# VH-VL binders against G-type lectin S-receptor-like serine/threonine-protein kinase SD3-1 (SD31): the designs that were tried, part 8

Target 1, 127 residues: G-type lectin S-receptor-like serine/threonine-protein kinase SD3-1 (SD31), of Arabidopsis thaliana (Mouse-ear cress) (p93756r25to151)
Amino acid sequence: EIQLGSKLVVGENTLWVSNNGDFALGFFNPPGLLNRFSIGIWFNSNSIPYDQRKVVWVAGAGVVVSDNSSYFELTRNGELVLFDSLLGVPVWNSKTNRFSVSSALLRDDGNLVLLKDREEIVWQSFG
Short names: E, the ipSAE of ESMFold2; O, the ipSAE of OpenDDE; V2, 0.75 times the mean of E and O plus 0.25 times the DockQ between their complexes.

## First folded at step 1 (VH-VL)

Design r09 (framework fv_rilvegostomig_arm2)
Fold by ESMFold2-Fast, scan of step 1:
Structure r09 (fold): chain C 127 residues (1-127), chain A 122 residues (1-122), chain B 110 residues (1-110)
Amino acid sequence: as target 1 above (127 residues)
Amino acid sequence: QVQLVESGGGVVQPGRSLRLSCAASGFTFSNYAMHWVRQAPGKGLEWVAVIWYDGSKKYYADSVKGRFTISRDNSKNTLYLQMNSLRAEDTAVYYCARDRIAVAGTGYFDYWGQGTTVTVSS
Amino acid sequence: QSVLTQPPSASGTPGQRVTISCSGSSSNIGSNYVNWYQQLPGTAPKLLIYDNNQRPSGVPDRFSGSQSGTSASLAISGLQSEDEADYFCAAWDDSLSGYVLGGGTQLTVL
């Protein structure tokens, strides 16, 4: 489980991974861009060609952040925030601050969920 | 600022063992998959092994499987290569290299060390 | 021994465009991104091109990469004397569960 306060920072190149390893959540470069990063979920398999890997979800319809210090965070207020550190502004927010979020989980089906009391789904990436 | 420094190379007889180290600094070592790549004198580069950011998965070139073991100590920011049953064809400069991503497979080597020389000679 | 095939040498004069080929198979270049490394004489390799055609910060735009099917190419336009180096292509190989590299191309600037 992903705890409140957990961050993924562009320059740190870390991932949140599902329990069985089938899905990863992290930063990636959208096609054609070197120093612009989106946050997304993809099927995490070396058997699928990298340029053909299906990104199953992207925050904010593919909004980008500008630099290596930008981050994706599960805040202590229970929000998922994509923050552009160069611009100094959040570019996307789950807006779940009133949902009593206790943790996040990237499920084995690729669905990122926010949980209340570590069991009740109060938000999900799949619509 | 990112720095990788290899050590542990030397001259060794066939059939013996050596342990190489790679000391990492200037970045959060535990967030990256790490590689060993070697280069025989006057030859091209040959990939040797990779280890995931948390040490949970390892992959090896067929030429070293069963003889070499890659490992890491994230508390010491150090990558290791234990080389057993050394052969003359293992003679090479051994480079430590950082993967762009935390898990191996589809990344690239964005930073390299300067290398440490291993000579297997009878 | 190299899994990916490169010409062992290439040459050009200043200002010319030179291309270096890299041939593989469906399990490597046909399925995964190609990366290129430059090794200047007496130095460790450095990343030159990643993910088929992307340049790291500090690499001049006269270096470019491309990939089609099971092959890749590195192009160097406006060739300069400081480009004299060995160039290596590399990719993950699904069948071997490991990275593979070409034998290297020694580029001489005449």
Scores: ipSAE 0.006, ipTM 0.554, lowest interface PAE 13.6, mean pLDDT 86

Design r10 (framework fv_rilvegostomig_arm2)
Fold by ESMFold2-Fast, scan of step 1:
Structure r10 (fold): chain C 127 residues (1-127), chain A 123 residues (1-123), chain B 110 residues (1-110)
Amino acid sequence: as target 1 above (127 residues)
Amino acid sequence: QVQLVESGGGVVQPGRSLRLSCAASGFTFSSYGMHWVRQAPGKGLEWVAVISYDGSNKYYADSVKGRFTISRDNSKNTLYLQMNSLRAEDTAVYYCARTYYDILTGYSPMDVWGQGTTVTVSS
Amino acid sequence: QSVLTQPPSASGTPGQRVTISCSGSSSNIGRNYVNWYQQLPGTAPKLLIYSNNQRPSGVPDRFSGSQSGTSASLAISGLQSEDEADYFCAAWDDRLSGYVLGGGTQLTVL
């Protein structure tokens, strides 16, 4: 479970991983567009050859950030925000600040969900 | 049999143009990115350009920006390098090489190379 | 000047262990995987090591790679005469938006 205030920073190479380890959420370089980073979810199996890995979800349908200090954060007001630190602006957000989000969870099926009272799904990546 | 074969090299005067080709066989060309790398006589390797699998993204070494254009024709399994405004320092053997794109590591490595084609820019 | 720094030459005798260094920066080796290429005299380059320490099929296990911080190294154990070649390290550079190579190390087997 991902707590409010948690963030992933491009340069730190950190991931949010599902409980069974089958899915990872993190930064990646979109195909054919290096030095720009998107946030996405992929199947995190060591059985998949590296040249065959594919993202199953991407925030904002391909929105990118520009540098290694950029980050993806579950803010304390309950939003998922993708922030471009070089440009100094948020480039994408979930717009869930009024949903009473208590936490996020990357489910074992690869769906990233935002939870109210740690139980009720109020936003999801798939759907 | 995975193979890359370069062609189009020759002797050319400064300021003129040449187009190099690289013919691919034995693999699904449209699934791979492609590089051009050159080597001046008696010198090391110098990266020139890369093109994505679908041709939508291209990157160039600063020394060739504005003069060279990388392109590909996936229906013909062929990579091209259009070289304009050639200079003596462009004299080299030009290799094409295959690369893959991985979402975690980006472009890497150049796992298959052609035998090269020689370009001599002479006044 | 080459973006990645290698010694211009290295030498050894058969059976020795030789190490070739490669020094870069945070925008290349510090962020991205290092690959090594071997070029035998008169031939095209060949991929020797990829992703810091992986060997392609057909490359003997006496070749190994390592990376720490902004530097990488290639080690050749049990040096053989056929290892006489030029060796190049390479990595993607985020600042330059391009692939960068070292100047090459000419290995002589005595």
Scores: ipSAE 0.014, ipTM 0.606, lowest interface PAE 7.1, mean pLDDT 86

Design r11 (framework fv_rilvegostomig_arm2)
Fold by ESMFold2-Fast, scan of step 1:
Structure r11 (fold): chain C 127 residues (1-127), chain A 123 residues (1-123), chain B 110 residues (1-110)
Amino acid sequence: as target 1 above (127 residues)
Amino acid sequence: QVQLVESGGGVVQPGRSLRLSCAASGFTFSDYGMHWVRQAPGKGLEWVAVISYDGSNKYYADSVKGRFTISRDNSKNTLYLQMNSLRAEDTAVYYCAKVPRGYSYGQYYFDYWGQGTTVTVSS
Amino acid sequence: QSVLTQPPSASGTPGQRVTISCSGSSSNIGSNTVNWYQQLPGTAPKLLIYYDNQRPSGVPDRFSGSQSGTSASLAISGLQSEDEADYFCASWDDSLSGWVLGGGTQLTVL
């Protein structure tokens, strides 16, 4: 499980991965854009070239951040936040601060979920 | 030295439009995101809008979304706020403000402010 | 709607130490840093303190900031007549996805 306070930073090339490794969540450069990054989920396979992979979810329907220090965080208040460090503002937020989120989980089916008491799904990427 | 100078404020009736300008100098304007922040009489500060360094990304407070438009002209070092469908609740001093380039979590402050321009929406 | 709470007024005499409190919640001061602004009558706010306790160049060391839990404080030692101003605390609020400020404290030097 992904704990409150965990974050992914564009320049660190880190990923959150499903338990079986089939799906990855991380930053990617959308086709046709230079130096712009979105956060998304894709099927994680070394046999699929990076530029051919199928992204199954994108935060904010394609919202982008501008630099290598931007990040995606599960905040201590239980929100998923995409923060643009160059602008100094969040550009997308799950708005789940009142849902008593305890953790996040990238499920083996590719669905990112926010959990209450580590069992109840209170928010999901596939919905 | 960094300077920000707002203009365009005035007294206007509800439902009318007004355009604010902010002239920037003393820094590379095209490298920084710019903000509009307002202060109603006797109240604290309320963030209004932000625009990215190249103008490609814009975000607004829910209270002004659909009515206000932020824009910039990097060739003139000028930031704009087009204010349509003005309401009494929009009465405030409007400041343009710069934030430092954020390369780490927690850099949430306005390092330079303009002098402000007063907008009064009154019948 | 989240607003930081400050006393509406504070007062002191020259040379005294005064403190101004700022109370918030876990979504703002409890999760993010606090900054403070000084506003002289009829002027724009000026950055006084950032990152809870850091001073920008030109701000005297008699101004200091602190933070604990969901609250913050601005301390002014060696109070001087030119310190008469409104003081605002500010923080980012995760619940609102925006900046929130206190209502301001008017400091009078008697």
Scores: ipSAE 0.000, ipTM 0.513, lowest interface PAE 13.4, mean pLDDT 83

## First folded at step 2 (VH-VL; framework fv_gevokizumab)

Design g04a (from g04 with heavy chain H52Y S60Y; at its last look DockQ between E and O 0.10; V2 from the best seeds 0.00; counts 0 for: pae E 13.4 > 2, placed apart)
Fold by ESMFold2, look of step 2:
Structure g04a (fold): chain C 127 residues (1-127), chain A 122 residues (1-122), chain B 107 residues (1-107)
Amino acid sequence: as target 1 above (127 residues)
Amino acid sequence: QVQLQESGPGLVKPSQTLSLTCSFSGGSISSGGYYVGWIRQPSGKGLEWLAYIYYSGSTYYNPSLKSRLTISKDTSKNQVSLKITSVTAADTAVYFCARDEGYSYGSPFDYWGQGTLVTVSS
Amino acid sequence: DIQMTQSTSSLSASVGDRVTITCRASQSISRYLSWYQQKPGKAVKLLIYAASSLQSGVPSRFSGSGSGTDYTLTISSLQQEDFATYFCQQGYSTPWTFGQGTKLEIK
């Protein structure tokens, strides 16, 4: 499970991974957008080269951030936030601060979910 | 125009259950992504959030009071109710119902009732 | 729980004055801050949400500012109808909590 306060930063090149390893969530560079990054979910298999992965979900329908300090965070108030550090603003927010989110989970079916009491789904990526 | 109006007993004896009702007009509590909640104000003191209920029926409570509170809705009457069990003098307050439209940042309560005074006395 | 502190419980002012009311959170609340006006016998009125966004129907003489832990409500030119009690409220995480209020009194 992904704990409150967990963060992915563009320059750190880290991922959130489903329990069975089949799906990953992380930053990627959309084609033709030099030094621009989106956050997305893709099928994560050793049989598929990283550069040929297929993105199945993108936060904010492909909104981008612009520098290595930009980040995607599950905040302590239970929101997923995509923050552009160069612009100093969030560019996307799940708007879930009212739902008492305790954690997130990237499920083995590729659905990112936010959980209340570690069990009740209160938000999901493909809903 | 959206309007909220509280109804309450006025006077309740210690150890009894306080029941409050919020009547919602100018909109439906069963649609629109709204929260309807209860906030109280003891005499000469600040505001304390108690609970709210989402239009879907999900309930949320102030943890300090959760064991004594029940919030519910009656869609057919367009009403939200709050029960507070085992009341004491500390529960004497003006009780407000209020709406949170659910999509603005920061859980703002954009419509409030006029408030209803409840006194807990022997 | 996030404690909200309004350092001034009461202040006196005259019509036409510029008034500033402050509110401090016990931790960063990322501008998830609302301001309310309360008068006896009347419904509480939302003035400002998201620290600086003016609620519909609120006069433009009201404004909000701040970030992190420190927030302010400003009334640029005080009117007779502005004498009331003002509360801040954090909407960052449950339980939602309010400042204790600042009563704005006519001199």
Scores: ipSAE 0.018, ipTM 0.689, lowest interface PAE 7.7, mean pLDDT 87
Fold by OpenDDE, look of step 2:
Structure g04a (fold): chain C 127 residues (1-127), chain A 122 residues (1-122), chain B 107 residues (1-107)
Amino acid sequence: as target 1 above (127 residues)
Amino acid sequence: QVQLQESGPGLVKPSQTLSLTCSFSGGSISSGGYYVGWIRQPSGKGLEWLAYIYYSGSTYYNPSLKSRLTISKDTSKNQVSLKITSVTAADTAVYFCARDEGYSYGSPFDYWGQGTLVTVSS
Amino acid sequence: DIQMTQSTSSLSASVGDRVTITCRASQSISRYLSWYQQKPGKAVKLLIYAASSLQSGVPSRFSGSGSGTDYTLTISSLQQEDFATYFCQQGYSTPWTFGQGTKLEIK
């Protein structure tokens, strides 16, 4: 599970990975953009080049951020926020602060879910 | 802290099957990370990746050795095993077990064992 | 397969020196590059991942840089415990491959 306050930062190249390892969530460069990043989920198979990995979900339908310490965070108030540090503004938000989110989970099917009481799905990437 | 420890026969005769075991301590192979792999190093040479197994059970092998390799895991014993069939002198090496936590870009091996030497000799 | 080449197999240096070790891939690996430290009788240690990300617990004197096919490991001020063999590894595609290693020796 992903704890509240967890953060992915552009340049740190960390990932959130499903328990079975089949899916990963992290920053990637959309096609044609070398200095912009999106947050997405991809099928995590080491049998194919990472450059050819299949993205199955992108936050905000492809919203991009700069590479200046921009981040994707599960905030303590239970929201997923994509923040562009260069612009100084959030560019995408799950808008789930009212759902009492306790944690997030990247499921083995690639679905990112926000959980209430670690059980109830209150938001999901594929929903 | 997760620790990996390799164990093997030390000496194996040509054409026999080499069996290796990676034992985990300080953690479970079913908690954290997403794959465990084997790497070997012949004396005075570089490292060679052999195989890895996901927690899902999916296995991947170095194509150059795939026909001779079998990687498996036993969650109840907290172990990962590797078998190499039809060994030759070319299989003489130090064999390492390594684990990836699956939280980093590029999927490096975060933890390694100290390795176990296996010599193939008649 | 992607070939990883460390042009320098051995390097002599002194404590306090700035040391640079290079690694080249036969094709672009998009920063899927890790650096490891190996000492006799000890477990291999991950130093850098994603070309420039410092592994937790690794001293800040270690750093990585590079992109495309060319990568560099730098030790800003060499310490006694840093004398070891260093390997690069590409994680871009299977089979994963390693450089042949660079042995850092005492001058």
Scores: ipSAE 0.014, ipTM 0.633, lowest interface PAE 8.1, mean pLDDT 88
ESMFold2 (binder alone), look of step 2: mean pLDDT 90; pTM 0.929
ESMFold2, look of step 5: ipSAE 0.006; ipTM 0.533
ESMFold2 (binder alone), look of step 5: mean pLDDT 90; pTM 0.929
OpenDDE, look of step 5: ipSAE 0.011; ipTM 0.629

Design g04b (from g04 with heavy chain T59D, light chain T94D; at its last look DockQ between E and O 0.06; V2 from the best seeds 0.00; counts 0 for: pae E 12.1 > 2, placed apart)
Fold by OpenDDE, look of step 2:
Structure g04b (fold): chain C 127 residues (1-127), chain A 122 residues (1-122), chain B 107 residues (1-107)
Amino acid sequence: as target 1 above (127 residues)
Amino acid sequence: QVQLQESGPGLVKPSQTLSLTCSFSGGSISSGGYYVGWIRQPSGKGLEWLAHIYYSGSDSYNPSLKSRLTISKDTSKNQVSLKITSVTAADTAVYFCARDEGYSYGSPFDYWGQGTLVTVSS
Amino acid sequence: DIQMTQSTSSLSASVGDRVTITCRASQSISRYLSWYQQKPGKAVKLLIYAASSLQSGVPSRFSGSGSGTDYTLTISSLQQEDFATYFCQQGYSDPWTFGQGTKLEIK
């Protein structure tokens, strides 16, 4: 389970991983881009090189950020925010501040869900 | 090399449910690839993506047809199925199944079946 | 939905010709663009993915380029077996959509 305030930062190579390990959420380079990053979910298989892993979901349909100190955060107010540090602006937002999000969970099926009271799905990546 | 083979009824009456099956050979539905999907092509027209189902079981549908589509997989049979309810003449097309092998987001279907023609006619 | 437009529905060429097929998206698709080859009675064949990546087993005479909304498939020297219909497809956002196809015919 992903707690409010959790953050992934470009360059730190940290991931949010499903409980069964089958899926991971993190920054990746879209095709043809070396210094731009999107945030997405992919099937986490050790048998497949990172550059060949299928991304099954991308925040904002592939919005990119710079390779500076850009980050993806589950904010304290319960929003997923992709922030471009070079531009100094958020470039994607789940728009879930009104849902009383208490946590996030990358499910074993690859679905990233935002939860209210740790059980009610108020937002999901596959939705 | 993975091979896909579509099977269908050939002919379906309007308002009936169309059932299609994609059978795999040369590979397992759970071994390699990330999703299997269906694409159709009316005669003389372009391709239309219908749906796909991921390894995990998660499914995705074309919003324009979502209410009529159900995609499922049977790992034991190495098959993926598609059902289309309430068919009309507009559903007459060649139906293809295709499989993705796990490239980056937006990657295409790597392998395609030969397609199966389905005609909706009274 | 993102509309994919291939400005040319049919194109006549001769063996040995350099052939270019264009595809335009209604919005930027960030190189999430694939090219397929379709021949009657045969399975659709993936040629190019990620706008410019050559699928394994595809002859090097095929290449893809482009970014943003505009993409191109090029056959450097057309061979007899290349006469077919070619489709572009965007995988940028759901629903995935295809161009209407360009039929490459023998002149």
Scores: ipSAE 0.007, ipTM 0.606, lowest interface PAE 11.3, mean pLDDT 89
Fold by ESMFold2, look of step 2:
Structure g04b (fold): chain C 127 residues (1-127), chain A 122 residues (1-122), chain B 107 residues (1-107)
Amino acid sequence: as target 1 above (127 residues)
Amino acid sequence: QVQLQESGPGLVKPSQTLSLTCSFSGGSISSGGYYVGWIRQPSGKGLEWLAHIYYSGSDSYNPSLKSRLTISKDTSKNQVSLKITSVTAADTAVYFCARDEGYSYGSPFDYWGQGTLVTVSS
Amino acid sequence: DIQMTQSTSSLSASVGDRVTITCRASQSISRYLSWYQQKPGKAVKLLIYAASSLQSGVPSRFSGSGSGTDYTLTISSLQQEDFATYFCQQGYSDPWTFGQGTKLEIK
């Protein structure tokens, strides 16, 4: 499970991965944009190059951040936040600080979910 | 314009169940993004959040009171209800319902009802 | 639970005064802070959200500031209708918690 305070940072080789390994969540560079990054979920296979992976979900419908240590965080107040460190502002959040989120999980079906009491789904990405 | 109105019994005897209703007008409880919460204020004291319910039906409770609280909604009546079981004199308070417009940073309650006084007395 | 403390429970002031009311959180709340006005027999009124954002319809004499654990509500020139009790509230995580209130009274 993904604990409160967990963070992914542009430029690091870090991913959130489903339990069976089939799906990954991380930063990717959208087509046609240089040095701009989105957070997405894709099918995770070592036999498929990164630039050929099919992204099945993107946070904020394709909102982007700079490569200047921008990050995606499950905050301690239970929100997913995409933060642009160059601009110094969040560019997207899940608006879930009202749900008593205890953790997140990237499920084996590719759905990112936020959990209350480690069991109740209070938000989901859809696939 | 959104308006909330509390309805309650006024007087409740100890050990009984207190039932409160919040009626919405000028908006729909089934609209996305809303949280509806219950907050109470004992005489001369501060405000205490009790529970909230999201338009989807997801709910949350103040842990100190969770075993006695039930929040629910009735979309067809545009109402949110709160039940408090096994009441004591400590439950005497003005009870407010309030809306949280779910996209505002800082999680504010932007519209409140007028409040309804509930007294627990034998 | 995040405790909210308003260090002043009662404050006397005159019309025209500049008034400040303070609020401290037991941990950082990242500007998830709201201010409310309460008068007897009236609905509670939201004044400020996100520490410094003025709610629609609230007079510009009200302002908010602060970050981390320390927050302030300011009324720049007190009016007759501003005598009320003022509460802060953290919206960072539930349970939502409120300060105990600061009652602003006529001097």
Scores: ipSAE 0.005, ipTM 0.582, lowest interface PAE 12.1, mean pLDDT 84
ESMFold2 (binder alone), look of step 2: mean pLDDT 90; pTM 0.925

Design g04c (from g04 with heavy chain S104D; at its last look DockQ between E and O 0.07; V2 from the best seeds 0.00; counts 0 for: pae O 9.9 > 2, placed apart)
Fold by ESMFold2, look of step 2:
Structure g04c (fold): chain C 127 residues (1-127), chain A 122 residues (1-122), chain B 107 residues (1-107)
Amino acid sequence: as target 1 above (127 residues)
Amino acid sequence: QVQLQESGPGLVKPSQTLSLTCSFSGGSISSGGYYVGWIRQPSGKGLEWLAHIYYSGSTSYNPSLKSRLTISKDTSKNQVSLKITSVTAADTAVYFCARDEGYDYGSPFDYWGQGTLVTVSS
Amino acid sequence: DIQMTQSTSSLSASVGDRVTITCRASQSISRYLSWYQQKPGKAVKLLIYAASSLQSGVPSRFSGSGSGTDYTLTISSLQQEDFATYFCQQGYSTPWTFGQGTKLEIK
């Protein structure tokens, strides 16, 4: 389960992974864009080369960040925020600060969900 | 054009349940992206947020009121209701309903009702 | 809970004065800050959201500024209709909380 305050940073190359390992969420470089990064979810297998992964969801319809210190965070106030550190602005957020989100979960079906009281889904990546 | 109007009992005895209704005109609570909240103000005191409800039915409550609150909506009547159980003199206040558009950062309440006074007295 | 403090409960000023009202949060609220005007017999009015964004229909003499924990509302040239009580509110995390209010009175 993904705790409040957890973040992924472009330059760290780290991932959030579903419990069974089938799906991963992380930064990727969109095709045709140099030094630009989006956050996405893809099927995660040790038999699939990283550069051949198929992204099944992208935050903010493909919005990008431009710096190695840019990040994707589940904030303490319960929002998912994609922040461009070079520009100093958020480029996307889930707008979920209003519902007391307690955690997030990347489900084994690839759906990223935000939970209230660790049980109630209040937001999801696949709508 | 959107207008909110509170209605309530005026006077309530201690230990009873206080019921409040917020009625909308010039707009619909079925519109996507809106929250409706309840805020109260005791005489000569500051504002206290009580609860809000999203148009989809999701709710959130101020934990300081020890689960005495229930917020609900009736889309067919274009109304949002708040119930407060086991009232005491400390619940005497002007009660406001207000709309949060839900798309702006923070929780700005862009439309407020006029307020309704509720007095809890023996 | 995030506490919002308006250290001045009452200000006296004259028409034409520049007035500044302050608000401090107990922790950083990332500019998730709104300002409201309250007058007896009238609905509460949103003035500023997101710390510095002017609500539609609000006169340009109102402005907001601040970041982190410290925020201000400024009225650049006070008008007769501006005598009211002003509240700040954080929208960073529930429960939403308000400052205690600053009453702006005629000197």
Scores: ipSAE 0.014, ipTM 0.677, lowest interface PAE 7.5, mean pLDDT 87
Fold by OpenDDE, look of step 2:
Structure g04c (fold): chain C 127 residues (1-127), chain A 122 residues (1-122), chain B 107 residues (1-107)
Amino acid sequence: as target 1 above (127 residues)
Amino acid sequence: QVQLQESGPGLVKPSQTLSLTCSFSGGSISSGGYYVGWIRQPSGKGLEWLAHIYYSGSTSYNPSLKSRLTISKDTSKNQVSLKITSVTAADTAVYFCARDEGYDYGSPFDYWGQGTLVTVSS
Amino acid sequence: DIQMTQSTSSLSASVGDRVTITCRASQSISRYLSWYQQKPGKAVKLLIYAASSLQSGVPSRFSGSGSGTDYTLTISSLQQEDFATYFCQQGYSTPWTFGQGTKLEIK
């Protein structure tokens, strides 16, 4: 499970990975963009080159952030927030602060879910 | 090279259940691929995505038809199946199965069958 | 649902012509855009994925471009075998949706 307050930062190459390892969530460069990053989920297979791995979900409508200290966070309020440090503003939000989110989970099927009481799905990437 | 082949009844009466099968050759549905889906095309019209089943077994359905659709897979037979209940004339179309190999950016359908025509008529 | 619109339903051209087919999404699809070729009696063929990536085995005369909501398929020099119907498809979010198709006919 992903705890509240967990953060991914551009440039740190950290990932949230499903339990079975089949899926990963992290920053990636959208096609044609080398200095911009989106946050998304991809099929994580060692047999597939990193740059060719299928992205199955992208936060927002392909919102990008700079390679500054931008980050993707599961906030203490239970929201997924993509923050552009260059702009100094959040550029995407799951808008789940009202759902009493207790944790997140990248499921083995690639679905990122936000959980209430570690059990009830109140938000999901595939929804 | 993976090949897909659709099979269906050709003709179905209204209110009946349409059963379609997608058979694989040149590969296994358990080896490679991200999902297998069904797409249909009424005569002279565009393509409509119906559903797909992921390698994990998870399913996704077109919300407009979800209540009537059931997609499943049989790894032992190397087949993916689609059932459509309560068919009407609006379900008359060529039905395609297609596979996403899972290593392309986005969600393209890398391989397609030739399609099978299904006519709903009394 | 994301609506995909190909403004041109049919297009006439001659061998050797440069042909462009456009596709517009009702919202940004972040380059999750594929182009397909359909010929009667044959399996649909993937040409372009990720808006501009050429599928393996597809001739280099095919290319794709675009971002956001607007995308284009280009055939630099039309060949006889290229007369077909072309569809765009967004793979950004389900339900996956297709353009209505553009039929490329011989002039």
Scores: ipSAE 0.006, ipTM 0.620, lowest interface PAE 9.9, mean pLDDT 89
ESMFold2 (binder alone), look of step 2: mean pLDDT 91; pTM 0.934

